# VH-VL binders against q9nrl2r1430to1533: the designs that were tried, part 40

Target 1, 104 residues: q9nrl2r1430to1533
Amino acid sequence: GGVHELSAFEQLVVELVRHDDSWPFLKLVSKIQVPDYYDIIKKPIALNIIREKVNKCEYKLASEFIDDIELMFSNCFEYNPRNTSEAKAGTRLQAFFHIQAQKL

## First folded at step 19 (VH-VL)

Design cc27
Fold by OpenDDE, fold request of step 20:
Structure cc27 (fold): chain C 104 residues (1-104), chain A 121 residues (1-121), chain B 107 residues (1-107)
Amino acid sequence: as target 1 above (104 residues)
Amino acid sequence: QVQLQESGPGLVKPSQTLSLTCTVSGGSIDYGYTWHWIRQHPGKGLEWIGSIYYSGRTDYNPSLKSLVTISADTSKNQFSLKLSSVTAADTAVYYCARGPYTSDNYYMDVWGQGTTVTVSS
Amino acid sequence: DIQMTQSPSSVSASVGDRVTITCKASQSISSYVAWYQQKPGKAPEPLIYYASYLYSGVPSRFSGSGSGTDFTLTISSLQPEDFATYYCQQANSFPLTFGQGTKLEIK
């Protein structure tokens, strides 16, 4: 136990969570609010889940971490039409991620 | 790191169906992303053929749409291209590629090595 | 369809030269342009995404700029390994389209 420097993955997750456009991605979509979501999206994922995986050191490769993030965005664009607030937020957040991911 | 590799017959007769497969390693085709087919005629530029999303949804180049089918086999971690009724004009190097799933920015960040397909009698 | 008009089609240059390749879109595509480098007998390799961002490992002598309809790829000081064909791509709308390519040859 002790204080550790944030890994690159941890840092990026923090930045993603703090981003203004992270709100659609902070936690899994509510089945109550979106009843058909899980009929369409078969591999749901969210930033809180990814953060937990990072904290548990489940990512051995940067590509694995990136894949989960890209899955998260893929799910967003698969379910949400382009003109939705979720898709627009996703577009901006994904762009941010794409730029930051090159530093991993 | 994800890798893509094209495979299939290098020679196809006119009027037959061109069939290619892209085998993906180091990542799953049903785990996000968009998967593309691109071709390059000899000495020419690049032409987008079509794409398949991780969900199985497809988009095709309208110029080829009626003749193209892209499909995915998640059990083999492959996606395929079928181009029917080929002519000499379909002679090209065929590439498969991967890019992010986006709403408005479909660039391709990983490419296969390409496979040459010649249409000839 | 969105056309990408790339120029020049070919350019001869020497090592150390500054080289500029332009790509003009038939309509505004924001910054959704990618650039690729292709060497003979090889697959295209990504250089730039989002018009101006370099992929990891791409030398800093490469740069991209532009937004809307006019885009530019610049090599500040040409190196021997840079002689190749370069392609721009609009990534904003289907069908996805490429510029016709610019062959960069040694003078």
Scores: ipSAE 0.924, ipTM 0.960, lowest interface PAE 0.5, mean pLDDT 96
Fold by ESMFold2, fold request of step 20:
Structure cc27 (fold): chain C 104 residues (1-104), chain A 121 residues (1-121), chain B 107 residues (1-107)
Amino acid sequence: as target 1 above (104 residues)
Amino acid sequence: QVQLQESGPGLVKPSQTLSLTCTVSGGSIDYGYTWHWIRQHPGKGLEWIGSIYYSGRTDYNPSLKSLVTISADTSKNQFSLKLSSVTAADTAVYYCARGPYTSDNYYMDVWGQGTTVTVSS
Amino acid sequence: DIQMTQSPSSVSASVGDRVTITCKASQSISSYVAWYQQKPGKAPEPLIYYASYLYSGVPSRFSGSGSGTDFTLTISSLQPEDFATYYCQQANSFPLTFGQGTKLEIK
């Protein structure tokens, strides 16, 4: 959308990146460190990619931006068992996102 | 503006299989959401039947687990419910719904309009 | 399974009244409660998630509170469009379960 919507997407991505629990989501998972990840997760995505898409105006609707953020969390929960540090971080960051996304 | 619409027969005979389809528009079912079937019996509250994840994994209400199958067709952007061996107790309004894929907070943010299914001879 | 017990089952009230509906979980569910409004012949509509956060477009006269096992939906200064059935849902664990509903009727 408009200039205000693009600013809102950028502001929200910045808030997500700044959150203490963003560490599993900043960049794509390393295939070297996690060799089977890309066998399980077919639509990988991370905050740096989402931010790039915001910068390039690739989101036409707020729903498209929200869908990518939700995909990021769903990949985390699909790959990582509930008691892992990654899943716990994802749980807290997603809750933060759901509250902040009320403004979109 | 995601929208969900249920479709299927409104009348089913006892012992047959109830088959419903939820068509999703304004979004894709293979993005990271959880897709639910819920029913509401006459004069009663809501009962969760089961869910399917974007990955194709399913979770079912234990009370229905042996009788229910939920599946997805990403090429048609649809997910479906099959409930076998129906009885009059399965007469209800059936809803499809969407919510975020989470670890612990499965609220439902979009609902279909509902479809009435009557099970009778 | 986590049982959700709503009270009252029904309430009769006038426009302008304050109404409080309560929901008690059979075990702690943190703040993982959602509330829905259902008008006759329509699907449930989301009102509140995370116990206290209003869904987009929900009037500010609606509020939610609680954590653990005890949760409350409050409607201040009832409007004619608020006469409906209200459901709480525990969202914490499968099977997902709903309260039995509270029917809010005009006097």
Scores: ipSAE 0.739, ipTM 0.912, lowest interface PAE 1.0, mean pLDDT 92
Fold by OpenDDE, fold request of step 20:
Structure cc27 (fold): chain C 104 residues (1-104), chain A 121 residues (1-121), chain B 107 residues (1-107)
Amino acid sequence: as target 1 above (104 residues)
Amino acid sequence: QVQLQESGPGLVKPSQTLSLTCTVSGGSIDYGYTWHWIRQHPGKGLEWIGSIYYSGRTDYNPSLKSLVTISADTSKNQFSLKLSSVTAADTAVYYCARGPYTSDNYYMDVWGQGTTVTVSS
Amino acid sequence: DIQMTQSPSSVSASVGDRVTITCKASQSISSYVAWYQQKPGKAPEPLIYYASYLYSGVPSRFSGSGSGTDFTLTISSLQPEDFATYYCQQANSFPLTFGQGTKLEIK
């Protein structure tokens, strides 16, 4: 556990997590709160999982990292109608991500 | 890095069905994103044909909807275009492309090189 | 359907020139516009997304601006490799639609 400068992936995950619109994405959706979620979404993912993968150096290419983030957003838009708070938050967060991802 | 490549017959007879396949490498078609078909008639602009989402849902250009079917085969990491009852007006370069799955911004960030399809007797 | 009216259809310019291409949407589409460059015999290549953001690798002489209904692609100082056809696209609503294209030719 020594001090090191954050990688580009680590830094972007931190920025995503700290974003005001990250709340739908911080953790996996609860089966209790959303009973039908996992009947619809077959590849669930969340920022905490992505962060863990980053910490474990599981992403060798930027495209792999981007794929997981886009999957996260895709799941949100697949399940949540456009007028929901989740979808609106996702739209803003995804826009932020798209811009930042070009720096990777 | 994801790459897309179109394939299919370059010549189709009128009234037949045009069938094309887009093979995706460097990424999975069931792993997010939106997958598009676009065409370009010789010397003309770009026309969106339709899209398929990673969930299998589709959207089509209403001008072509009755004639177009887009499908995906995750086992082959491919998605396909079928255009029935073709005429000379369907002669074009056909492109497949990828873009993000969004709620309101469907831009295309990766394109195939395109495949020429000529409709002729 | 949202129409994208692109102007001009063609433009002749010289190396070093400033070139401006415009797209007008038939209704407001926020900033959901993309621009593409297409060279003869090649596929379109993405230049700009979200109306004003450049893809990585796109030279800084390219810029995009606009929101609502009026959008602009600008090349500040034209280079030989920039002679091509350019297309705008509205990405906000289905059916997705493109501008008619602008062919940028050598004067």
Scores: ipSAE 0.913, ipTM 0.955, lowest interface PAE 0.5, mean pLDDT 96
Fold by ESMFold2, fold request of step 20:
Structure cc27 (fold): chain C 104 residues (1-104), chain A 121 residues (1-121), chain B 107 residues (1-107)
Amino acid sequence: as target 1 above (104 residues)
Amino acid sequence: QVQLQESGPGLVKPSQTLSLTCTVSGGSIDYGYTWHWIRQHPGKGLEWIGSIYYSGRTDYNPSLKSLVTISADTSKNQFSLKLSSVTAADTAVYYCARGPYTSDNYYMDVWGQGTTVTVSS
Amino acid sequence: DIQMTQSPSSVSASVGDRVTITCKASQSISSYVAWYQQKPGKAPEPLIYYASYLYSGVPSRFSGSGSGTDFTLTISSLQPEDFATYYCQQANSFPLTFGQGTKLEIK
């Protein structure tokens, strides 16, 4: 990606972070609070990491950025049962993302 | 741009196992997506066969559950379909597809080109 | 299993016409409907997801609406490239199921 794509990535990440349902995704899951998480989730990712990758211009294609965001949601659904607060927040935030990603 | 390509034999004899492979390019199958097999019968519409998640878990159409196996080979970036004990009713165009891993909205955003499989002697 | 009943099965129309295709689910699926366009000899292509959102690159003459059980795909002014078969899909629960298709052909 170009400079205009990187600006669009940053704008979208900011919108995700500002969303009320971003709370499970702001930073990596704590090993102390959730001891088995990293035994199940092999590619952990969170919004703070994605934002830093945008700031460092590490995404060359829009698809790479989208893949990391989708991985973040997939990790949530893989680890958390559907009736948990985390999974419900993930469902709403992912729907918001799918609509906003039309700009990319 | 992610692309999917089906491959496998176009002719399969009754009672044998149909084996198809979907090769993924422009993306990785062990990232956070769900990978599907769908078939299209000439006299019937589209039928979802099953899916495999990035983690290796699977979901199958209950009507086919005992006959279907979907698996992935991350080193080759491909996922595969095996359908055992085929009959003429399994003659169809077979598609692989990708969609996001979701809680409740499994739409498919990329489709393969399709491969025709005929079951006959 | 959730049945998707699509109507009509076929439509004959002219370039410039407005066409509406309906899909009915046997139980509520919220807005979890996708629509696909399939041209002869080609795979289905995504048109619409979440009942009403156009997939990237889909012309604005396509629109979708509905929630619950009743869903509609509308093409506001047909173009020659729109003559194809259209499928709805419920995306809410497994097994995923499709409508039987609507063939849109030139008059």
Scores: ipSAE 0.715, ipTM 0.908, lowest interface PAE 1.1, mean pLDDT 92
Fold by ESMFold2, look of step 19:
Structure cc27 (fold): chain C 104 residues (1-104), chain A 121 residues (1-121), chain B 107 residues (1-107)
Amino acid sequence: as target 1 above (104 residues)
Amino acid sequence: QVQLQESGPGLVKPSQTLSLTCTVSGGSIDYGYTWHWIRQHPGKGLEWIGSIYYSGRTDYNPSLKSLVTISADTSKNQFSLKLSSVTAADTAVYYCARGPYTSDNYYMDVWGQGTTVTVSS
Amino acid sequence: DIQMTQSPSSVSASVGDRVTITCKASQSISSYVAWYQQKPGKAPEPLIYYASYLYSGVPSRFSGSGSGTDFTLTISSLQPEDFATYYCQQANSFPLTFGQGTKLEIK
């Protein structure tokens, strides 16, 4: 929606990218480096794609934006065992997101 | 605006299988959320029955594990509960709910309206 | 299983009162507690998550606190619409478990 809502989405994405635990989520997972990823994850998404969608005003509802962010974390937890660095980073960044999303 | 709606029979006889369906609208069940069944016994608190992930994986309350099956039909945007060999102890209001897929913090952010199930001869 | 014990089981209070409801976990759950409000004939509604963060649209008179095993829900100035049953939930590990509820009644 509105101009204030789009600014809030951009601010939140910037805060997520700035966070130390953003490293697994900045770009899509490489099929060459992780060959089976796209066999398991049906709807891949990453912060750079979400940021592009915000810049292009592709989110019409806050729920659409929140759903893409949650999908990003869910893909991480679905693919990665809990003891991996990726899953631990996802846990911390998701907790940060849940607190920040209270502002939406 | 995600909404959840339970449906199924309100009366089930002992030893039969209880079957309930949760229909999801305003969002997709195959997005990255966790989907729960919870029940509330008469005059008592809430009991988590089990969950199904967007991927189709399930987790069940150990007290019900051999009696419970939770499944999803993404083409209908629905997930379902089957509880076998019911007794009077299974009389409750049954809720479906949604929450984020997390590693360690499974709170529920959307609830269905609930459906009353009575187990009686 | 992690047991959640709420106190008190019921409260009689007047509009304007401060009300505190406690919830004790049988083992440490960090801050992974949610609180729900349930009005008669209605589904539970989310109130608080992460022990202390209010859901969107929840009035600021509600607050939550605690970590480890001891958690509280406080209503700073009770309003007529707050008469309901309140449940805590540990969200940390399966099986997910709820407190037995606290019924808040008008005095």
Scores: ipSAE 0.666, ipTM 0.902, lowest interface PAE 1.4, mean pLDDT 92

Design cc27
Fold by OpenDDE, look of step 19:
Structure cc27 (fold): chain C 104 residues (1-104), chain A 121 residues (1-121), chain B 107 residues (1-107)
Amino acid sequence: as target 1 above (104 residues)
Amino acid sequence: QVQLQESGPGLVKPSQTLSLTCTVSGGSIDYGYTWHWIRQHPGKGLEWIGSIYYSGRTDYNPSLKSLVTISADTSKNQFSLKLSSVTAADTAVYYCARGPYTSDNYYMDVWGQGTTVTVSS
Amino acid sequence: DIQMTQSPSSVSASVGDRVTITCKASQSISSYVAWYQQKPGKAPEPLIYYASYLYSGVPSRFSGSGSGTDFTLTISSLQPEDFATYYCQQANSFPLTFGQGTKLEIK
């Protein structure tokens, strides 16, 4: 498509994806690789899904966008113990998000 | 925007069970947050009672754990507090609150208005 | 449990004054501290998270600093609406605990 100015949501998703700690969140967890994941996590979500929702203008309120991002992090902390690389990455990325979200 | 509202009887007799409900509007309780109960005795500071997560998992203050039960009803978008065997020491303003689900940073973003509960015979 | 020792318990100040409130944790809690403002008959309202970041809508005269065990809330120039009770909270581990509070009164 053509060049256009990114919305605040689009820009924040870009920043999240580019963050060094985004790797656990880029795509949905593989059921093959993690067989019990979907027994524990009932509302799976990832940055590629959120990006798609942004692109489709499905978020009408900032709170809706924030809710999905928080769900993504909560899923990570629900499944992964604190000492895992995933949880540690999530902690740093969530902190980044919390700071940036105040600008929305 | 999300809003929280506490409700329940304002008067409870000693040895009875205090029961409160927090009704959430503008957001879902089973969607990626932590939900807290906090209380404040008259003229005193704030005391964390316990929390429930969107998964249904709970954490309680050890000083109250044996007497406290927190539950959630997603169909009503509510979560509740039960405190058994109350005494005058349980007289307080009770708040429900919401915060992020984190690994190690549980702060409260949104608070209810609070509801006063008096324990008296 | 992590104890949060808040000081002073009360302070009298005038409009325009610089006010500093301190919170000391019994053990290191990194930057996992929140600050709240509570006015009489009202619920606490969040001011600061992650020790030094202001919530949206909080005036810039408020600031937070510190890491590890020592934390500070500062109001650079006190306004009439700032007279209230302030609480710090450690958010790092359960049970979650609050400071005793600081009542900021008008002189």
Scores: ipSAE 0.900, ipTM 0.950, lowest interface PAE 0.5, mean pLDDT 96

